# Designs tried in a protein design chat: VH-VL binders against Large ribosomal subunit protein uL10m (mRpL10). Part 127

Target 1, 224 residues: Large ribosomal subunit protein uL10m (mRpL10), of Drosophila melanogaster (Fruit fly) (q9vpl3)
Amino acid sequence: RGKINIQRPKAPHYERARVVAVTQPKYPELPKAKSCFKTRAERTQQQQENPYNEIIAREVRNWLDHSRLVAFFHLSSITADDIFRVRVQLHKQNLHLKSYGSKIIEQAVKNTRYEAIVPLFHSNHCIVFSPDPEKTAALLRIVRRVPQMVLLGGIVEETMLSRNQLVAYAQMPGLHAVQAQLVQTLSQAPGHLIQQLQAHQNSFVQVLDVHAKNQMNEETPKST
Key: E = the ipSAE of ESMFold2; O = the ipSAE of OpenDDE; V2 = 0.75 times the mean of E and O plus 0.25 times the DockQ between their complexes.

## First folded at step 7 (VH-VL)

Design e77 (from y85 with light chain D94E; framework fv_anetumab)
Fold by ESMFold2-Fast, scan of step 7:
Formats: sequence, structure tokens, C-alpha cells
Structure e77 (fold): chain C 224 residues (1-224), chain A 119 residues (1-119), chain B 111 residues (1-111)
Amino acid sequence: as target 1 above (224 residues)
Amino acid sequence: QVELVQSGAEVKKPGESLKISCKGSGYSFTDYWIGWVRQAPGKGLEWMGIIYPGDSDTRYSPSFQGQVTISADKSISTAYLQWSSLKASDTAMYYCATSFYDWGEFDYWGQGTLVTVSS
Amino acid sequence: DIALTQPASVSGSPGQSITISCTGTSSDVGGYNYVSWYQQHPGKAPKLMIYDVSNRPSGVSNRFSGSKSGNTASLTISGLQAEDEADYYCSSYESSSTPYVFGGGTKLTVL
């Protein structure tokens, strides 16, 4: 008993009561009209989140602008060891696996030619970047060993491709054949690409159509 | 085009050291994995290990970990397989082979190096 | 140790089709679409004939085809020719620590 009291030092009752009385506010509550404003803690949190998001958003834009190959994946539950091994194999092929929050991706691509990708990031996701589009075959062979990573689509040489189009691109031998295939793919009816996207996520079609149309209107400023 | 040229046949006694080579040409040697596969006389293929020459990242089969050393010299586009002390059971044909994208298959094979260990 | 099971030998006549099986477990052949097949003539290095279950490298005859059902992969050779007489090995991915697991090999005789 005595030892318990020594191990748990307690302020005298009168001292604690005195401190509480001194620090209590004169009025019980702030006026209700004032409670509509953000608290200091809420304002500080918003300020901290905004600077972080913009810094990372600039990093994402930099990766998009300097990569000739960008591939988008859905991520199912995966262990740290498994994703690390995938990252190592990818890195050896100059393929860079990155993960960013959905809001950061949205902020990064807003008002850019990449805005159409936003719906791909509503769930767990990752992106692979590379300056070398010839590495698409290497990417797909490495990722096929990772059933937790599901290919959604990508961007090759600034052209947005569906999953099936990326797979076809990866199977092309050499630069000349690849260029011919991309021209043929792009000249096909728009319904083909839309149908492929609908097979995975039905809600994407309308959003992608709206964003793609907006990007087309903004990216072709009618300059003389 | 892509070619792997291995060193010539070796005849050794138990306890001797040995280092055999595999020279790659016609591709970017430092950008792809290169592996070693053993085939004992009249037996099947056994994977021994692989190396990524660009950073010397090396992976061994559990059966060969500690029994051999795999290395590479990127300045001369050559991979090596080395024993500190040979045993009679090391008598086999040794192949080197490339893995162009990732593991699981070997795209191109060297001609093989026959190693005979006998007294 | 050999993890994948192949028949020791198979035989056929010129013009026939033959199939070589390769049986593993759900952690190798059954778990992944990373089955390869190699052809080895006596005294020569192996040659990759099939990768990723059913894909052919450039230069490999379309007489060679691959498939998989459950834990068993199969190599089918149609229109058998004398040149097809060789040893055939299957291989599968299992894990990062054992990225190559070979079968015991099958001797194909063309009579």
C-alpha cells in the first residue's frame, strides 16, 4: 500500500481544485454563431495538408511529363516483401513503381491532358513510370507474376491505351511495327476502346468522354 | 545477334579450384539477368543461380548456395561460375543463359562448358 | 530435386501429333502462367520453344503449341518430323527464391 502511493504521486486535492477553478472559462460556451468557423486546429490541419499535396502533385506531374510509358494498376492486398521484390525487378528495367493518394492524383492532373485517368484511382492503385516505351513488354512480364496488380490501362508516347491495347503494344517487335500498330489502333472506331474500358468499370465511360472532350477543346487553342 | 560464348572444357582433380566464363554479345549485357544451369551426365537440367550484371544482384538455388560463386565483369561483358574446391559430383555440363525480361524462362543459351572432375 | 513430373519417354510416327505432360502443384504450374518448354538435341544446348504457357519465340514452328489445365501443362507437337526427336524439358516459376523449377525431361522418339 505505501509503495503504491509512492509510485503514483498525486497532487493534493486542494491544489488540483484550485488549478481547475483558475483555468475554467468565465463563460460556459462560445456564442453559437462563432462555432460555424473552423477551429484553430482545423485550420492548421488544412494548411499542413495543402502544402504536402501540392508538393507531391508537382512530383506526379514531373513523372508524367518526363515518362514515355505510364501504366496504371489496381492493387489488391499485397505484402511489403512481395511489393518490394516487384519494385526491385521493375527498377532493373528502368521501370519506377509509385503510389500516390487519389486526391493527390486528382490535384496533379486537374486541367491537364491526363485528367481522364482520375476515375482509375478511386480504389487502391499504383503507377509505373518509364522513359523507355520499349520496356512495356518487360513491365507486363514482371507484373504477370503479381496477381494482386491488375492492369487498368496506360499512356504510351502521349497516347492513352486500354489494357488490351497495351498488351498488343507489348507484343510488337521493334519500333516500326509499333508505330504502324498504334496508327491502326487509333484509327479504329472509338466504340472499341470504350467497350474495353466498360468491361472493367462502367462508371468510367461518361467521365472519360467528358474529360477527353474537355482536354481536346483546351489542348487545341485556336492560334493562327 | 545475341550470342553467349562459354569457356572451353576443363579436366580437374578433386580439391582444385575452377572458374568458368560466359561472354555475352549482341545485347546490353548489364540490363538483363544471366543464369547458370547444370546438367549431370545423362541427367536433367538444374538451375544453379542468376546474376544481374548491372548491379551484381545474385540469387542462388538453395541446392547451390555456398557451393559455388556467381559473378560478372561488366567491362568485358562476362559472367563467371566459380568453385573453391571441386568434388567428383561436380562433373557435369554447365550452361549459361539469358533471361531478357524477368525470371521464369531462359531466352538464349551458351554452348555449354563440360567440367570433368576425376583423380 | 525435381519438382515437376514428366513422362520419361514418348514416341510417335512422322505426321502424327503427340503431347508431353508436365505436372506440378498449385504453387508452381497451377499457381502461375509461367510454364516454359525447352528442346535439347544430343550434345547441344537447350532451345526455348514455348514460354508463358503458350507463347512461341520468333523462329519456332507453329507445330509446337502449349496449354495448361489445373496443375498440368502440356506441350503438343503436330505433324511430327524426324528433327523433333530430342529431349523436352518443362520449367515453371514457383517463387522469388526458386524462379526456375525444371521437370525431369521427356525423351521423344520418332519412329
Scores: ipSAE 0.303, ipTM 0.619, lowest interface PAE 3.3, mean pLDDT 79

Design e78 (from y85 with light chain S36N; framework fv_anetumab)
Fold by ESMFold2-Fast, scan of step 7:
Structure e78 (fold): chain C 224 residues (1-224), chain A 119 residues (1-119), chain B 111 residues (1-111)
Amino acid sequence: as target 1 above (224 residues)
Amino acid sequence: QVELVQSGAEVKKPGESLKISCKGSGYSFTDYWIGWVRQAPGKGLEWMGIIYPGDSDTRYSPSFQGQVTISADKSISTAYLQWSSLKASDTAMYYCATSFYDWGEFDYWGQGTLVTVSS
Amino acid sequence: DIALTQPASVSGSPGQSITISCTGTSSDVGGYNYVNWYQQHPGKAPKLMIYDVSNRPSGVSNRFSGSKSGNTASLTISGLQAEDEADYYCSSYDSSSTPYVFGGGTKLTVL
């Protein structure tokens, strides 16, 4: 976000369109337009009928279908330059950091077995995709040094895993077949997993609050 | 056991070329950055640059950009630091060190290569 | 362009505690929690003692601790021992064009 690719700069037509839009002649008032706002239901219906949302939702489905590792993160405030550095480091390990709006994610996973993940995206979020599940250890090693990214859980070999299960998986060596069998052993029902992921998120927020208060007080860590 | 083994001491004349090496073992060579750190006699540590062997992405300190070339050969797990034309001011101990992050700490260090440039 | 500032020397006696400071700007020490400390004995390569402000690698004595306040990071060594006599260097991530910077180094003498 903070950088523009030289080979693919922002479309000149977009900036020209903005200039043209600002200079557009006034159009007559419509009866419905006396309210500048559409109702939430009208906005939702318009989004569902928007072809661009379906194109991006298809992109999300394609990432889900072709990734053997998917990790979900809460994303706290971070600069564009800092997230770009994280994205570059992840890309070196064949890990692809993506951000999508919650409505697009909901549309992408609606009527699929992944529909249960929608509540994870009510706040600021990002997702990491990879075709290689053996990169889970590298992923966790990178993000542990990015305090703005908080692991919520993920999907490995189409099996939903909690944060603790992903950490356990990352520590397992072995062949793909053995790893897939271990993933099945670690897995839980999706309904219970989502509750665990949300509970871990809330527990982490509490831990951060305690840590911040301790940091402000700057007390000796040990009594003696 | 992670180990970085550097090439032996070098004694050179000004204007000569030189290439020193740092061989990594006991870890995934292509998954770690390898950096070069200079220490002039009796002076402190200076970061020169860092390379990711997996794709040869290289970053230099502004002080060393254009003065040296950092490279790596992933087939033999070896990183290199090279000068096209040495100067007397290049006399220093040169360390290689590994980091998992291009913004992070150096976990493991080589033993150092002493380079002496004199007439 | 502004390098990290450390005192040239610090001294202490066995059993005492000492602190070494490392001062930068909001673009390095003040802006990020990526401050590291290295110990170097004469004729040897540096050894990582503290990473990310306050974390110790396995095998490093709990007598070594790190902290940060504003633009200044500190390395504290408690229960000083003769073997702690060495040069200490801080380092930090730098958000400017130089992504990594070292401090000038501090010589610790144990008297």
Scores: ipSAE 0.536, ipTM 0.777, lowest interface PAE 2.0, mean pLDDT 80

Design e79 (from y85 with light chain S36H; framework fv_anetumab)
Fold by ESMFold2-Fast, scan of step 7:
Structure e79 (fold): chain C 224 residues (1-224), chain A 119 residues (1-119), chain B 111 residues (1-111)
Amino acid sequence: as target 1 above (224 residues)
Amino acid sequence: QVELVQSGAEVKKPGESLKISCKGSGYSFTDYWIGWVRQAPGKGLEWMGIIYPGDSDTRYSPSFQGQVTISADKSISTAYLQWSSLKASDTAMYYCATSFYDWGEFDYWGQGTLVTVSS
Amino acid sequence: DIALTQPASVSGSPGQSITISCTGTSSDVGGYNYVHWYQQHPGKAPKLMIYDVSNRPSGVSNRFSGSKSGNTASLTISGLQAEDEADYYCSSYDSSSTPYVFGGGTKLTVL
């Protein structure tokens, strides 16, 4: 009661509980008319990889919560040495390149305003995080050296931006107020932005495929 | 305005030590790589090495590894190229140049430091 | 030694287009898109004209263009002008021996 319940729940006296347990007669276990337990299959399915995935999903949420710049990229085939070199250059600018499976990203953004970005990650992808939105220009300078990384869009100051809007943000003069104004001018409702990002992604992949085929054929350009 | 200002011309004898400087201004010194390029009289450009001043990550051409030391002092935004013992074959124009990437594209160049080593 | 092969000299008349080649191997020019071109006037420091095979820095005339086919990169100068007379150097990332190497240089003469 009252204060006793606040300080510590009232429990049976230890000695009394022990005496009851020792003197209790042994009875055969009887099946219960109703089971409140989940089946082994239900428990196994619910816990299959979920603890590990939830730990990584929490990592992703922490990156999203602490990053004022998030950029999404399509990632074409790239060697481990090349991607490591890119990671080093990005890290020197406080830009953190991460790659997560689409299932983990879905779990991380589920029940958040960013749930709509999940379709962007059905192909090979990577994400760059930074606490510093002023590093957007540095990010794009580094990534222009990596044709295997194709910008899809991003989030700046919690506002979703398309590829073109993010590029425009990066090109703004060094006045903070002007950059803030640009973000507001370029921003769109999340649903409309995701539709545009998917359209740009599909068109861009098609253009890159045509360009790659022309490059592999070593065809001399008709105009220079 | 980005500017790299190099130290003045040097005339030295073989066996002497030398340290030449390259001071950067108008940009974030610790966010850019600084490389050194050698050009012997009437000859072409030779890539010597590069340093990232923010963490002193330094990379050398095999031809210059052990022959020179590249360093930087971020408190005065200055990079250095140093010899412990000069040879007549070290006579050349030495350029410093800066790159945002470690891929060796040099966007801005110093005016050059002429080093003459003669007996 | 010279790691990348350039012609020692090329020449052209005003208004003409000229091309300078830079030939390496699959471990440098052929293997990576990190080929850069520099212009050097007599007594001056070099100037970056093209980076990553075909990209121009701000302030460089659109008369300058770059390309690559196999192990050979090319710098093309269209509408040749007297002020283009200079030495031109290619440079490439090299995975086999050094982080970077230069070509031997090409002297462009505007007739």
Scores: ipSAE 0.288, ipTM 0.597, lowest interface PAE 2.9, mean pLDDT 79

Design e8 (from y85 with heavy chain F106L; framework fv_anetumab)
Fold by ESMFold2-Fast, scan of step 7:
Structure e8 (fold): chain C 224 residues (1-224), chain A 119 residues (1-119), chain B 111 residues (1-111)
Amino acid sequence: as target 1 above (224 residues)
Amino acid sequence: QVELVQSGAEVKKPGESLKISCKGSGYSFTDYWIGWVRQAPGKGLEWMGIIYPGDSDTRYSPSFQGQVTISADKSISTAYLQWSSLKASDTAMYYCATSFYDWGELDYWGQGTLVTVSS
Amino acid sequence: DIALTQPASVSGSPGQSITISCTGTSSDVGGYNYVSWYQQHPGKAPKLMIYDVSNRPSGVSNRFSGSKSGNTASLTISGLQAEDEADYYCSSYDSSSTPYVFGGGTKLTVL
């Protein structure tokens, strides 16, 4: 094939670098916003008056009405890549992770039997929906590896359950009739869900209070 | 109750193709990932890749990307590991194992398939 | 390439306790609580002994325990028995290149 050729690659020629630049992916430039100086109050009021909120609230109601499993979580700071990985794994188990603004959730559950859940959404939150209540064990197994998601409670077969009640339900594999009976039995005490959810919120406050007290003690150490 | 049964030992020459199998039973085949692990004679464990049979989502270790193909047939609860052209360096014991997560522990293991490639 | 560092061998006498270390980086052992340990007897498939740093699967003796400090995970076997003589492998999630990596393995000899 002729004379001996140099087989090692050389640095790219200028023309090759130019070709690479013109083949780079492109997307349309977004137009610059024409108004940028709204106060927080004005933005909040605009969101409440936005008819788009009614459409999303209806979507939330449809998820609640058509899901036999709904789980509520407190959500701590998490990267987009990490939450995406969690969402993919949940989706493989027919579990659908959704995040909605607290105002939209309040609007969705207003004047419904679910209005009692509103206090759960005054902090950062997310919700997992599924048409299949048998996936409760799978949900808890996935969330075990996501410390940023803290289970607060949920709804199984239209029955509101505390965190502990959901965990109990999940531990009964392959016993559909017994699981249904357990759900009914666990739901008999009015206010249990709200009481348990307030207890979970209070545990965070207690941890912070203990930390503050320890800091005060460290500021004035006593010598023995 | 969960069991993974792998195909029998294979003796091949370099350049030949091969497809080995891993049949699952006693669990929901489409709800768990199946991973493949290689162990060369006298050496340690190497993770090759993993497949979710429910949708055929497959992920490979960079060391094995393009060298092997992982597939699954959910109608017969069987996962496969395939080579288009074997090399002597492919001589190893190959294990399949289940995992609930693609990033998780390998909980139930097959008995292994010994592949010997020599001229 | 071996991603996680284990000692090649450890030894102990019946009734004693031994510890096997597994050292990685902040992208694997140090960054996550997804460390597992496997036991392999000669000619047999590996068996999961520990997952998520310290959890035991059903049927695994409570003589086996796991822990982690910084970039190093440890498997401790108490009340050492002759049947514990095997190869032990650690593994972890790895965010840097592949979702799963193994350690080089440790041969445990019961003297």
Scores: ipSAE 0.428, ipTM 0.686, lowest interface PAE 2.2, mean pLDDT 80

Design e80 (from y85 with light chain Y100F; framework fv_anetumab; at its last look DockQ between E and O 0.13; V2 from the best seeds 0.00; counts 0 for: pae E 13.7 > 2, placed apart)
Fold by OpenDDE, look of step 8:
Structure e80 (fold): chain C 224 residues (1-224), chain A 119 residues (1-119), chain B 111 residues (1-111)
Amino acid sequence: as target 1 above (224 residues)
Amino acid sequence: QVELVQSGAEVKKPGESLKISCKGSGYSFTDYWIGWVRQAPGKGLEWMGIIYPGDSDTRYSPSFQGQVTISADKSISTAYLQWSSLKASDTAMYYCATSFYDWGEFDYWGQGTLVTVSS
Amino acid sequence: DIALTQPASVSGSPGQSITISCTGTSSDVGGYNYVSWYQQHPGKAPKLMIYDVSNRPSGVSNRFSGSKSGNTASLTISGLQAEDEADYYCSSYDSSSTPFVFGGGTKLTVL
């Protein structure tokens, strides 16, 4: 029985080959994860030819309108895998990483309160959106590990902030903490006032008592 | 203050099932990953897996995939590590720990649960 | 399992500086700045000492410092004290296999 050449297996019989060809599971080509971050050149070309630019612009506007935290980043050379990892981390914190072409951004923010952000989009960039401004600290923590993401600035509670201002904001005690402190301070104020008012009353009563005692002592004739 | 409190030591026989727990307090349980680390007697640390309680995203080390199940109940801020059938080789100290990242450092650690599997 | 390589043991006298190395590959220590160091005393849980190669968590002594060159990360302990006697583990993100990998550990003895 001839040594089965395992390195060059004989072509199966024609009928078997047909069956194998038909029964080979056509694995759907995993959708090539369209690198969400196309080169600037590719983005520009797509923006010129894409009838959906208006739709995308509306999407961008929608994100801006519904976000209480928006952060703008410059992107240096970064791999798709790294971007994906960052995206997952951000998503866990209810932070949404998006990338749009500069022209789309311009179109989206034209004649809106966001028009001032247009100068930030001169190179490869990405935007992070969140409905929760308290996630600013989480955002900064995540992106610190991603040197390819350079923070340019952002919008928090409808206020445009510089990079440094965003960092400062993230370091501030949360609104709830501040509110708690305020409530605590306010709750202490009435107590102090009451104490002060009572102190005056008590002092007055003491003075009256002393006066009354003195009058009683004067009226008690020393019965010699 | 962040605290992780693990369930007590377990003594089991081969073939038995086991579920140990890790309860977190002092932080938002759903905003941090919680991982499990094994340390066999006299051996080093082994990363087993990690779970994000917020959405139950779970990741395993290849060495532990299919060997254990990691779960979490966010309603009681508790993570779990369970075996369907224990082996003698499962004898080890098991630590739970919190991480901000799925691949990040472990910031806070539980006190550990000693599992002894002996015939 | 591809573990990070650490020396099995290191020793030093009180007041001295010692360094523990952690050697990996370009897919872990060399590729990322996600190296951490843990201290573990006998019978205790590990404690995070360094994260992101050189950062110290709050409450960790400034005697502990971390660095990296190429595929090797280093933990330096200056002014060695008796309380520093422990096992030390490095860890790193690993893009090639497991998301996270520990070193084999180093026993530090203070003489």
Scores: ipSAE 0.589, ipTM 0.814, lowest interface PAE 1.0, mean pLDDT 86
Fold by ESMFold2-Fast, scan of step 7:
Structure e80 (fold): chain C 224 residues (1-224), chain A 119 residues (1-119), chain B 111 residues (1-111)
Amino acid sequence: as target 1 above (224 residues)
Amino acid sequence: QVELVQSGAEVKKPGESLKISCKGSGYSFTDYWIGWVRQAPGKGLEWMGIIYPGDSDTRYSPSFQGQVTISADKSISTAYLQWSSLKASDTAMYYCATSFYDWGEFDYWGQGTLVTVSS
Amino acid sequence: DIALTQPASVSGSPGQSITISCTGTSSDVGGYNYVSWYQQHPGKAPKLMIYDVSNRPSGVSNRFSGSKSGNTASLTISGLQAEDEADYYCSSYDSSSTPFVFGGGTKLTVL
């Protein structure tokens, strides 16, 4: 059996996230001469040092540390109703769909064992967390039917896995000791895993770019 | 291995109450939706509603909302469909079926329960 | 509320191919790739033949195939056999009112 004790309760629905977003702190204007003429470097530095981002980054670190299953997805355009439906179905399986900005992800994983995941978040993305690694099969079964979500890879029992390795892990839902050994056997060095995940992401982005260009060239823009 | 076993045929009079059952085995009962599908004599399939036994989340077809109650007892892996007061128009074959998704197909079907309501 | 539109009947001879259509709207068949097909022999429970427009469950003959174009999904049965004579129902997810909607059904006769 896996770890039972986690400090964090199950994730709230998107309605709760919306309430949190609405009540987020406002950042006061700094009393600086000609503050509107800040340089690019000053704006970049100010963004990285934003206290609000550090609070959310800490939330992301807590999810990573308290989840035995973490899966990374590219997220294509999807309606609010459709993503909510997917989120509800995932939640029934103790799977928690989250979306965070790339800058916040970078701050959260800086100087941690998870730092290698940062390149995965340069495009539209989402992450699924769970305290239960046995739910990997259920996760893949749900997401297989959501074409807007493309699996990039993940972390199971603190081991980084490629898409193919996650699929292999999901096919062995019995014998927990064997599953733990399988995860270790399938594990790869962070550099090798990142190369595989980036190759898949880059190929997918290239396919989308080619498809988008072909649609613009072959079809007239949609009219209502 | 996956099996849905439904209760036996029922013959009732209008105004009587009835509760029929669907027992699941060979799968994780709390991880699948169970739906109820009605088929009146010589007619097509008509979805009535679904329930997720893990949390008792229940959704009804607008045509059957308020006319029937769907419930489940996860301790005995059994789902139920009940009427407080039967009508002659409730005469039909009733199937239970499982789906992993509330937006997907019904993978496995019970054998059906024939309900006949006549005076 | 509104059932998906299927022809009431279709017929073919052994060895031929037939196609059954299932027409909906942009909120069901047209909007999603969650179309299923069920086969029902007289007096028996329905059996899933196709899911997600074109996928076959284990044990279903490759003579059965599914497709979709716009608001219309189609079930094609090739190499017709006498045992294929049955009622066929399509089903889809419906985003507007209910999670499920069934077609009216099509009776396939093998002559």
Scores: ipSAE 0.606, ipTM 0.809, lowest interface PAE 1.6, mean pLDDT 81
Fold by ESMFold2, look of step 8:
Structure e80 (fold): chain C 224 residues (1-224), chain A 119 residues (1-119), chain B 111 residues (1-111)
Amino acid sequence: as target 1 above (224 residues)
Amino acid sequence: QVELVQSGAEVKKPGESLKISCKGSGYSFTDYWIGWVRQAPGKGLEWMGIIYPGDSDTRYSPSFQGQVTISADKSISTAYLQWSSLKASDTAMYYCATSFYDWGEFDYWGQGTLVTVSS
Amino acid sequence: DIALTQPASVSGSPGQSITISCTGTSSDVGGYNYVSWYQQHPGKAPKLMIYDVSNRPSGVSNRFSGSKSGNTASLTISGLQAEDEADYYCSSYDSSSTPFVFGGGTKLTVL
């Protein structure tokens, strides 16, 4: 079958990725988004990799510090072909798809206002980072065609937004002053927002399973 | 609403040059591939090439590489298809189409530009 | 450029199901799940009906379905209606020399 699509991207994109990778701090391989269960060998390896968790957490902190847009998704089972296509589409718009373990996310947001996002990463997930908050509409347009990625919420200009708030933010590109004021207002009460995100996470997992199953049977995607 | 509007029909003679256009609106023009598809009268669709206007990455079908030039002007959200020297066999309907996915899955199509080349 | 083989024509009666085939090679239909189908009525631009072998875009009737086996993709139209009469084209990613390629097209006639 051949599920390797890397040979379709243009050479300049590959060469830029190589240059960036060489200049970055070296890190252990990050956990995969689809890792729900561990074999005995994987558990043993996890224990031996604890010294590197802070290095990987520093990478996540760097993404958070340099990203004005961060979006969190629940990730259902997805083929390697499909996730590669999505990553390439996102990358062309300066949107960077990543996955990290919940322990690493916890370390990355420790002593920050975002510390309560850790429960969002109990299940399979992915995160999209971008320095360009104006790319929120493009992000949502791309992922509407990917039923395996379900938006949970995000961070815009250092303010946590729910799914509905992030969608509303994307619909207001001509009202930047209003969008900035809304983001600042929400940043003043992070504790209440965090509790509401935690409450909705459990409900979204159940809705995601039904939604994905319905789309496989009907072959008609539903936009969110 | 995504819309692709192509330039009007052309009647040309062999050997003449031609540049036809496709203007995109209702979406971020630089963020998605836009391609050109040829359809000779009574014939099927032929992929010609595709451009990513954000960085001008351009890919051609082998049958058309060196035969046409695909370009874009992102300041006016317009893609172009050019011939330096038309042939009678270039008589066809030419469509532009945008792909929101990298692999040539064209969701939105222009209305087509009929190019007629005869002497 | 035409590299995928489709029958020149197919026909069916209203209410029946028909299947249109699209045969390629291991460098395209057989090797990848990036097969699309387009419907084209006379004088109009093509319309995307199926992508990624079996997925329907929003607004496309669930009477249209896609599948593949080996190097052959198939478009199935169930509950055939008069308005389904059109030309149908498959396309696929092609690793050999282009990002994708079209089939030669199939004229569907509703009897």
Scores: ipSAE 0.000, ipTM 0.457, lowest interface PAE 13.7, mean pLDDT 75
ESMFold2 (binder alone), look of step 8: mean pLDDT 91; pTM 0.932

